# VH-VL binders against b7kms5, part 60

Target 1, 80 residues: b7kms5
Amino acid sequence: DTFETVRNTIRIESEVDESLRQLCHEERITKETWLEAAYLYLCEKPEELAQVIQLAQERLSQRKAIADYKRAKTMQERFL

## First folded at step 2 (VH-VL)

Design nn7 (framework fv_oberotatug)
Fold by ESMFold2-Fast, scan of step 2:
Structure nn7 (fold): chain C 80 residues (1-80), chain A 124 residues (1-124), chain B 107 residues (1-107)
Amino acid sequence: as target 1 above (80 residues)
Amino acid sequence: EVQLVESGGGLVKPGGSLRLSCAASGFTFSDAWMSWVRQAPGKGLEWVGRIKSETEGGTTDYAAPVQGRFTISRDDSKNTLYLQMNSLKTEDTAVYYCTTHYFDSRGLIPFDYWGQGTLVTVSS
Amino acid sequence: DVQMTQSPSSLSASVGDRVTITCRASQSISDYLSWYQQRPGKAPNLLIYAASSLQSGVPSRFSGSGSGTDFTLTISTLQPEDFATYYCQQSYDTPWTFGQGTKVEIK
């Protein structure tokens, strides 16, 4: 009751997930606590936070482009 | 004890509609992600679609065969999940299960609890 | 879509046997794999999640292993209630997909 949590589902790239899971196992921490700690740490460092946000935006754009490409290619193969 | 009870199945003609309900108890329904999974007689399991909790956007995703025909919704005040099925086809004949998703330190674990299922038969 | 292929499609076994079922993904899914048991006329039950984690209440004779594309479910000492169909399922990418099932039949 004093410490409240919310449940989140996050989809990340398999290579990143594998590395993060290995790190968490080796350091005896959980993915949840690593995520919390990373965010809290970066919130105190505006320049580093800005760089992380830029990387996140670039990765999101790449995911969207790949998804769009795959969809377009499927349609092309069926109809063109 | 977690319980999921499906209802609303029955016989319907091709092109018809049915709405399935799933009454949930024994867990915090409003926090849960829910799915529908179906199984045609004598065949394997096929995921139909999923709905997230409202705090996570309440968004839905569907398998290609049902996209545009089926709609998943929820009423957290009644602890009830729904599947609205329109433009039914003979290939939609199946037992329909509602199921919960669990989250642990490793992430999403889909289908941790299942209802007993409700039979939908699409036939003339 | 990630395709899941199980082997064998069916097998015959006797009580007390060690049974191994395999599941292969069309691409790497890390450890985002679950195993389900379905007895005739019953709803499926979750046995294993995250490739190797035993669900609470499931007997310890069940175990899972593997990562990436190749996964196995092992039943160390088959019991009468274990004659059922077993399904693997990936939660790595949507749409979520199941293997075709492996039927474990009485020999």
Scores: ipSAE 0.000, ipTM 0.590, lowest interface PAE 19.7, mean pLDDT 84

Design nn8 (framework fv_oberotatug)
Fold by ESMFold2-Fast, scan of step 2:
Structure nn8 (fold): chain C 80 residues (1-80), chain A 123 residues (1-123), chain B 107 residues (1-107)
Amino acid sequence: as target 1 above (80 residues)
Amino acid sequence: EVQLVESGGGLVKPGGSLRLSCAASGFTFSDAWMSWVRQAPGKGLEWVGRIKSETEGGTTDYAAPVQGRFTISRDDSKNTLYLQMNSLKTEDTAVYYCTTLGFYRSEYPFDPWGQGTLVTVSS
Amino acid sequence: DVQMTQSPSSLSASVGDRVTITCRASQSISDYLSWYQQRPGKAPNLLIYAASSLQSGVPSRFSGSGSGTDFTLTISTLQPEDFATYYCQQSYDTPWTFGQGTKVEIK
């Protein structure tokens, strides 16, 4: 009655997904249980959690820069 | 709901100083580039300056009439944008709006806008 | 600085009219142009970005066109809520600059 789950849909880079799927297959675990375990482990390791957050911030920044570049290029090519 | 609320306007004498604040809500403020735009009574819109997000360097740019007198800053922990106005002149009398530069900032830089705060500089 | 000039500075129109406002840049700004509407006593609202892209929630009677130096905002069928001042703005080069505004008044 108390072990409840939610469904999530997230978009990640294909290369990352391929690597994670291979890892999960080889270790005989699921992507959802890996995510749960990784988060719980990091919550008990503040220094490592900070490193992961930093990497996440860097990856988000890169995605935004790429989106900005593609948008600007599309805009410029519309009539020029 | 994305909202911007300015405060801090009022009456000041020439040579005085005033600090404006803009409280942001409904979006990830820390990711946004922010700007100040002013409008003198009965006149058109004039861009004052901008500040980039901290992750993109937090750098500022200003229009020539305010360069060296005005400073834009931000406090991401409070979702607040600031405009420090020094050495005020009568020509600085205007309604001051804060606005955000969206994700595609090079194409549509000003959306949404706050309702503005009036700054009157007179002797 | 890039100078933006609008024409006309003001116009009088009736509900149902087709209204066109033009904006000219002192140098090519590609498609880095936005149009704003400002009703009396209110903050500006974004109507058009990227010269021709309609902002979400803006009525389809508004349209923008042009590239380079010459741009047009069209209101196909003027409504009572459209009596306002309209501004063009370039975001091609800093400092960002606005046109002087076009006031659309009821006839």
Scores: ipSAE 0.000, ipTM 0.580, lowest interface PAE 23.1, mean pLDDT 84

Design nn9 (framework fv_oberotatug)
Fold by ESMFold2-Fast, scan of step 2:
Structure nn9 (fold): chain C 80 residues (1-80), chain A 125 residues (1-125), chain B 107 residues (1-107)
Amino acid sequence: as target 1 above (80 residues)
Amino acid sequence: EVQLVESGGGLVKPGGSLRLSCAASGFTFSDAWMSWVRQAPGKGLEWVGRIKSETEGGTTDYAAPVQGRFTISRDDSKNTLYLQMNSLKTEDTAVYYCTTDRSYLFGTYYGMDVWGQGTLVTVSS
Amino acid sequence: DVQMTQSPSSLSASVGDRVTITCRASQSISDYLSWYQQRPGKAPNLLIYAASSLQSGVPSRFSGSGSGTDFTLTISTLQPEDFATYYCQQSYDTPWTFGQGTKVEIK
């Protein structure tokens, strides 16, 4: 009669975290239970899950592009 | 390497105004959320307010005792954070610290990880 | 506002002792809790964020635990430089609020 849980550390954008925290506060739920519920819900909605995966891929690409830009700019400034 | 330096503190009379500055170096200031925290002599820490990066909305939040009297702003071209304090009260007497609001986890869980050395503001007649 | 209550307000300890400081939130804050150390005359230092994550450069003798409303900071083997005041702080809801502090003094 006990839930078994795993502590998981994830890195998300501060603006998203703040918005999610506010939602959780207003609805009286926790970030952990919201994440579990959202994933379980999407697993039963293949069309919606596919769109979420696409958004995730786009966000990952954006983060990589920003990191690549900062590296290139630093290298350029060293040789000017 | 990463450093915050406050300035602008001093003695002011009740009802007066004062502007604090915080010069940032050693990190990408424009990406950082910044806060002001104060500490009255012999007392604990009190959060004053914060400002988000412009890419994340540039919004400000304040503690109730300073709402409407204090304004936080930033100049990313100068890597400088400001606290404009108006209608000062004796209860505002404190050391004021500027901080970065970031965690090792890139915003998932944040704490104030870099602090300046503080600048003393004394409000008395 | 979320109120943070620390206990004890002060404690006396010797080098080598195990020290535990507790912090209680007036409502559930998940793991949005940080611990800070302030040595006399110095700015605070972040020790722990997300209730249990050790900040880079902080000695492993410091650890945090808890979730929801009850949190603890533990110093496993007190060192001379650890005589300081410790603060918990919630970042769950604005305004961010600190506990009143716990002063760790020489016995």
Scores: ipSAE 0.000, ipTM 0.608, lowest interface PAE 16.1, mean pLDDT 84

Design oo1 (framework fv_oberotatug)
Fold by ESMFold2-Fast, scan of step 2:
Structure oo1 (fold): chain C 80 residues (1-80), chain A 124 residues (1-124), chain B 107 residues (1-107)
Amino acid sequence: as target 1 above (80 residues)
Amino acid sequence: EVQLVESGGGLVKPGGSLRLSCAASGFDFDNAYMSWVRQAPGKGLEWVGRIKSKTEGYTTDYAAPVQGRFTISRDDSKNTLYLQMNSLKTEDTAVYYCTTGWRYSSGLDAFDIWGQGTLVTVSS
Amino acid sequence: DVQMTQSPSSLSASVGDRVTITCRASQSIGTYLSWYQQRPGKAPNLLIYDASSLQSGVPSRFSGSGSGTDFTLTISTLQPEDFATYYCQQGYSTPITFGQGTKVEIK
């Protein structure tokens, strides 16, 4: 690679991944470049960054609930 | 509804020709890389070839067994992918799948949408 | 060409079992590996991409790991709908190649 990069692995909600995949496909970009761009853009927008952090905290709380498995099971019925 | 639907399969004699079509709907076909993957009866998956998007000049790549005999093309105005198969051999007998391969991660091809397949039988 | 070899070629398992399938590349392919499930008479479905990323809608009992030449697909608790053939596929270089498949059969 021409840039100094770090490989990471992340787990995200299935519905979010589907939406992101569709966006990346339509715009001809990758999840890596979208993540980099989104973070850099938000660093220039303190009020929006604060709102994103709040949403992230809420989503982290939700992931501890049984509801995460119920959602995954619903998607499973459609796919597998 | 996101889907790919193949058509054009059938029985053909060795040395014959056949053209397969794949109708795409529900996604951005124009920007998608499209591939053909085949599966001989009772055997595994074998990649046939791919065609890139218009921005990449509709460049094509083929597996060695079909190079020079098969041609992949597309008509973006009709959301349709084609596979022209010439000089067919008995070993080309397979179910042919149309699939889209997008690089969700840079440098990775993954086939996330598949058609139902169309059977091509090459027999005397 | 990058050759992909799966192990085992087939296995018998019961609902509730942990199933592990391995895939070996003839040369390093980084993490440019995907896993597919194919049920009898159906088209393949993408399960895992980039070696370990779960495709949208795929149950969390499926997981992938590995990098370089050695990769693993794990089904933590086998369900009735999981009796199928599984394929690995490298996207590192053309021609794109698949493993020969691993058939998961009811015991």
Scores: ipSAE 0.000, ipTM 0.614, lowest interface PAE 14.2, mean pLDDT 85

Design oo2 (framework fv_oberotatug)
Fold by ESMFold2-Fast, scan of step 2:
Structure oo2 (fold): chain C 80 residues (1-80), chain A 124 residues (1-124), chain B 107 residues (1-107)
Amino acid sequence: as target 1 above (80 residues)
Amino acid sequence: EVQLVESGGGLVKPGGSLRLSCAASGFTFDNAYMSWVRQAPGKGLEWVGRIKSKTEGYTTDYAAPVQGRFTISRDDSKNTLYLQMNSLKTEDTAVYYCTTGWDYSSGLDAFDIWGQGTLVTVSS
Amino acid sequence: DVQMTQSPSSLSASVGDRVTITCRASQSIGTYLSWYQQRPGKAPNLLIYDASSLQSGVPSRFSGSGSGTDFTLTISTLQPEDFATYYCQQGYSTPITFGQGTKVEIK
């Protein structure tokens, strides 16, 4: 196509990345094109998009809890 | 749109007091850790302090130069953060930024949203 | 307190150059390090968090690396809008501390 791409460095959970990579290998697509297609498809499905956003908010909350735990553990190892 | 807007800065004499406000919009303020960061004219960034969310009991932390003189508070019903500054010194002259320290990855204190800043000048 | 030291304090560069800024922590901070850009008269903006993660909307020419005490910010191909002051910041412990800043100036 005529559109320029941008490179993003994004961290996702290793299990999700592993599953996505397997899917992409089986279907002969890239994770970049899967991400683009999934987002564009969901933009046409407002009820489903709302549910995905809700799940994303829940996953963000879980990551915050994990980050808190990691910080506490690193501080304990530093000072103990 | 995600936005933080500071207000309340101005000229004050040494020993005086000021209260700064920061109005938040476009994001979930209640869950966010909020910080104040200042910058003296021509100098670098200096963290002033932070306040955690309601789930962490609104606990506060302060940098040593402001401990005992400054108080950070928040009103989640108004999506507003406050900085009460007492016993002001000339060294407190700076642009004061409101920022969020909320990051759901490993960096909880990565400041991803910043206000425009409000200037506080402490001078006779 | 964790002291953050940046090198250099300033540098002169031309559009198209590769620019490298380093940041050293006085003690190990894991990967709890962020990089900020501040253009004259503007508020800082977050470029990199968790030492190497690119903030959404930030151009791919910016990258971060490092862990423990030594960290690097790299701009692979300097653009006109990149002439600014850059700050590292540790989020490992309070008080939260910033490096002194590195000013990237036009050569």
Scores: ipSAE 0.000, ipTM 0.615, lowest interface PAE 15.3, mean pLDDT 85

Design oo3 (framework fv_oberotatug)
Fold by OpenDDE, second read of step 3:
Structure oo3 (fold): chain C 80 residues (1-80), chain A 124 residues (1-124), chain B 107 residues (1-107)
Amino acid sequence: as target 1 above (80 residues)
Amino acid sequence: EVQLVESGGGLVKPGGSLRLSCAASGFTFDNAYMSWVRQAPGKGLEWVGRIKSKTEGYTTDYAAPVQGRFTISRDDSKNTLYLQMNSLKTEDTAVYYCTTGWRYDSGEDAFDIWGQGTLVTVSS
Amino acid sequence: DVQMTQSPSSLSASVGDRVTITCRASQSIGTYLSWYQQRPGKAPNLLIYDASSLQSGVPSRFSGSGSGTDFTLTISTLQPEDFATYYCQQGYSTPITFGQGTKVEIK
């Protein structure tokens, strides 16, 4: 079987990435196939998908907050 | 003080080469994606290319007009970004800006920090 | 590539005016949209990021809105120092692309 794939660059929080990589290594799968499988699984689990989406939204908010802080700090330091 | 300072601009003939440098200070350089953006006289902003951080393998992306002619590199030990420009064309004439920004995702969210730019003039 | 189209290309306004600039992306870019101000002879300055987030140090008279394909930069009360060229920029995908710019001139 052959698949057409699309190149993607994703950023994952370091601790999550390490944990996920470890899991993939132990299970002899890849991070990419894990993501594909997880998504496909959730597509058939509407309640679980909703929970994951909510968690993703929270994590995005946290990422944005961190970035905002870094931006603010950088700008403050520029004028010192 | 957080700043980017470009240097190396000047006059060069078509087909010539030029290497620009960007000295960074006041922030953690080695973890930052760095980009070059240029602006031809009286024209708009044009993204030239980007180099990712060491953890991302220093991978680079280029705009189509400069692909194969320009090379972006970095020396994290010197907090310096480079733009090697070969086979220069008259349409490469522009002020070249070094820039970076903070991101929360894989997207290039914004360019927070800009240098004052260095002028490259390609003319016979 | 994602094309960014600004409207208008130029406008004339007076101090105190409300100014609105629009930017349209050729495809959905979520909120990966930034606005920059460039004064003559100067480097661009980031005004708005993530479509609606005000960059630190930028006056509150600047605001951004929109998501997907249509975005707006608003200057609620134009000040003398606001006469400049403004650019939108998508950070959704490479190559990074800018709008063609909107020059805000003195009426």
Scores: ipSAE 0.235, ipTM 0.826, lowest interface PAE 1.9, mean pLDDT 91
Fold by ESMFold2-Fast, scan of step 2:
Structure oo3 (fold): chain C 80 residues (1-80), chain A 124 residues (1-124), chain B 107 residues (1-107)
Amino acid sequence: as target 1 above (80 residues)
Amino acid sequence: EVQLVESGGGLVKPGGSLRLSCAASGFTFDNAYMSWVRQAPGKGLEWVGRIKSKTEGYTTDYAAPVQGRFTISRDDSKNTLYLQMNSLKTEDTAVYYCTTGWRYDSGEDAFDIWGQGTLVTVSS
Amino acid sequence: DVQMTQSPSSLSASVGDRVTITCRASQSIGTYLSWYQQRPGKAPNLLIYDASSLQSGVPSRFSGSGSGTDFTLTISTLQPEDFATYYCQQGYSTPITFGQGTKVEIK
């Protein structure tokens, strides 16, 4: 490969990864090239990029809510 | 469904020629590296050669026993891979498989999809 | 060319056994190694890629390990449908080469 690359580790939901794996398999591309292409494409579409950011914020909020719930439950079990 | 189907096998005399076809469906053929792998009766698997995608200029590689006699080509508009076999020898007798390589992380040569094979018999 | 040698060439086993097949490359190939299963009269089926990654849909009783020159395929609990010939394959350099095969047959 002629490109300089960086190795990243990310954690995504299992169902999302499975869907992406199927897409990449059918299209004969890798997850890293799909991620690069998706980001570069969205950078040329400001309104679509803003919508993606909004969805990302919503997903982040959901993850935080789940983490907060689990924390609260654990505290109850330790002190009661 | 993801599928590869070979055709064109048959009986041919030594010194003869034969063209095999492989019809692809269910995946983006244009992006796929395509290979031919053969298996002589009762023997193991032997890689014949491959052709890369259009973005790599349809570059071909061949195993030494077939170099100069066999030519791999593809027609992306028809989702079809070809193997042109010239100057056939008795040792070319085998089931010929077309296969494609893919990996989620690396994009390298694990053969994840295989055709059912087509038999080529070279005898006098 | 990178030569791939499998050991053993054949083995006899019973349902429920643990089976281990070894593959050796004549030079270092990193983790560019795949394992295939071929049942009589059928095309090969990809089991393991990148030395240790299980192909989607393949039962978890199959596992691979190794890097460099020495690689192993393990079947933890042999099932009736596992009686087949197994091949390793290097994708590190052309020509792409396969091992000679290991036949797993009924004891």
Scores: ipSAE 0.159, ipTM 0.753, lowest interface PAE 3.7, mean pLDDT 89

Design q1 (framework fv_miptenalimab)
Fold by ESMFold2-Fast, scan of step 2:
Structure q1 (fold): chain C 80 residues (1-80), chain A 124 residues (1-124), chain B 107 residues (1-107)
Amino acid sequence: as target 1 above (80 residues)
Amino acid sequence: QVTLVESGGGVVQPGRSLRLSCAFSGFSLSTSGVGVGWIRQAPGKGLEWVALIYWDDDKRYNPALKSRFTISRDNSKNTLYLQMNSLRAEDTAVYFCAHSRYEFDSSGYPLDYWGQGTTVTVSS
Amino acid sequence: DIQMTQSPSFLSASVGDRVSITCRASQDISSYLAWYQQKPGKAPKLLIYAASTLQSGVPDRFSGSGSGTDFTLTISSLQPEDFATYYCQQLDSYPYTFGQGTKLEIK
């Protein structure tokens, strides 16, 4: 093989996965090659890369907030 | 709507050459992630992978067959070829052409559409 | 080359039976495994890929499991049309090797 590859498992939102799956099917590409192409494209566009990083940070914060909310709700229901 | 139809099989003497063709429709060999190739099956035996050619013209061969067999394609004719040289009795088999695609979930290249096969008999 | 070994080579069963066929790889292939069904005189048909993902149009009585080196194809309730030869194939490294096949026969 001319490429050395790694195997990764990632967990993403189901709606995002479904949308990406449909895109890959229609365009006849794979999720792996789309990810590689997207990253390589953004590496040559610093301002766009910065915007993507900001969105990623916001999405991570949302997941933490949802986790915190679920914990608080469970405690409230246990003691109320 | 994906179809593959093999042709070019027949009876041939040992040491001769034969070229198989596979006419396909419903997909393009230039589509990223697509590979097409050949699998053979000797009478009463199991499946043996022969060769695959991919959208980027990367070619992969069974090492036992690489010196005698060549895979190629003609995108303008929607046709896949297998050139078989120096044929031996052990090459007697049904030759299938098949479509594959590197799936979005990193599943490798499963063979999802097959032709019905063409029979090659190497006999003196 | 990665060697694929199927067990059993021959299996006799009755309609309605639950049957399992195993496939063992000589080295770790992660989930890069496919299962095929072949009926006499016909081309093989893809049943399962990525070890456990059912191909579109395949009945849900078929299931696949396993990862690494040990894999299983299960038919939960055998039907008359399921008597066929089954092959596993590893798709991890070239050459893409098949198992020797398991012939499922009526008892």
Scores: ipSAE 0.007, ipTM 0.627, lowest interface PAE 10.9, mean pLDDT 85

Design q10 (framework fv_miptenalimab)
Fold by ESMFold2-Fast, scan of step 2:
Structure q10 (fold): chain C 80 residues (1-80), chain A 128 residues (1-128), chain B 107 residues (1-107)
Amino acid sequence: as target 1 above (80 residues)
Amino acid sequence: QVTLVESGGGVVQPGRSLRLSCAFSGFSLSTSGVGVGWIRQAPGKGLEWVALIYWDDDKRYNPALKSRFTISRDNSKNTLYLQMNSLRAEDTAVYFCAHSTYTIDYGSGEYTFYFDYWGQGTTVTVSS
Amino acid sequence: DIQMTQSPSFLSASVGDRVSITCRASQDISSYLAWYQQKPGKAPKLLIYAASTLQSGVPDRFSGSGSGTDFTLTISSLQPEDFATYYCQQLDSYPYTFGQGTKLEIK
């Protein structure tokens, strides 16, 4: 058996990260193992998984809209 | 159900000032990405963008008009304003108020802005 | 400023015809382009945004295509109510600019 892993770099909201870090510290687990366990658990719970996906889609839409709009404002300022 | 109604136009002499109003309903200017602005059209000519104000108070102006025109809003009245100073004959036009929104392509995360609803316009005539 | 040039400036067509109006940007604007229809004495009406996305409530006979600098608005089968002036607009950078307009007339 080989333990195959991939390295991922992700950015999440500061408040969420701090809350998750506190939980991981208290329970003596790591963020990567929490992510793996959460995903595996949700895959066995289709209705809960659907709710999580909906929240993820909403959060993604909000972040992308704001970030892309601010990027456009910066580009426009350069060419005024 | 988005509606915009312009008012305040009229006949004014060169060098005078005029304030246009746009009463809007069906949306909130506090919604991220939303803006409202002014676009004008001189008699028999094409469209010219004047100014835009966004949900975060960011204001953008046509550089040719920035020194004489000021865009503002009153959220308590759901009203947009355009203050026009030092009016010239070239400012004679129908002034439209328009709602600006955006669409996100979820695959790429790119946004695209556009003016989806327009008022019927108010006419400004600058003549002696 | 980004210059928007429409072709043709005037177009004569008959009901049932397929017509196309072209819009050219002086520099790359990706898909940040909208098309508007304006009838005499009326406000412009949004037809298409993001170069090819049809606004809700607009008939399927209207379509948009293109990206970068060259864009086309197509009406697959002209109806009497389609005789109007059409404008393209770039929303890539400030100041937002419009094409000079294409007047679609009967004949």
Scores: ipSAE 0.000, ipTM 0.632, lowest interface PAE 15.9, mean pLDDT 85

Design q11 (framework fv_miptenalimab)
Fold by ESMFold2-Fast, scan of step 2:
Structure q11 (fold): chain C 80 residues (1-80), chain A 124 residues (1-124), chain B 107 residues (1-107)
Amino acid sequence: as target 1 above (80 residues)
Amino acid sequence: QVTLVESGGGVVQPGRSLRLSCAFSGFSLSTSGVGVGWIRQAPGKGLEWVALIYWDDDKRYNPALKSRFTISRDNSKNTLYLQMNSLRAEDTAVYFCAHQYFDSGELPYGMDVWGQGTTVTVSS
Amino acid sequence: DIQMTQSPSFLSASVGDRVSITCRASQDISSYLAWYQQKPGKAPKLLIYAASTLQSGVPDRFSGSGSGTDFTLTISSLQPEDFATYYCQQLDSYPYTFGQGTKLEIK
């Protein structure tokens, strides 16, 4: 009697991962259940959800800029 | 230099299986931020993305092909594979393997180095 | 799946011309777009990634612009070696999808 689940592979900043792993260990929960609970909770709070989405958009833009820079640098080093 | 070389193509009958290989050098698929994928191109047509494998062995497939195609790797041999089952005439194409960079946030970027391709012809 | 539509499908131009090719996504893909050049019998070559970032080793006559759903590849002064087929690709979500291609021919 189990609900269907999907496997997701996510890559997050190492400092965030370390902090989240510590929280999960101390509270005796898993990353999967924390993610589910966080999303469900925020869906009940549209103003807080909007703030989280804004932060996510900012972090995505930052990662894109950093990845662009790193890839360009690595490519130049390989082909120079 | 980064290089990729495909092999294993040929003429095959409908309903049969074929395994393609992509031998690469100049990088390791165990290196964080690296992925390698397969892209195909039917004669006279455009590009179609097939599958990708990440450095951590996570895999992504074109949903139209997922039931018949399997991507895998052997890091000790620096080789990528595409197992193609239940081949159809519509699978006739040049199959390319290509290198791709990602950041730690799983942000994909363009495929920067490609092999020359291997031709698969499915005919009866 | 995200649909990518290129315009035009066919383009005739002369050496020295300024040429633009457009690509439209069926939904917002932010800047997760790449442009490729393919010559007959050869593998595609990455020209531009992240919508506007020039790949190392690509001549600066190539440039990309746009974000969201509408993107443009521009060649500022067409050279003989630029006659090829050009493809855009969205990398926002799986499956990755390509435009149908734009064949650039000599006039």
Scores: ipSAE 0.000, ipTM 0.626, lowest interface PAE 13.2, mean pLDDT 85

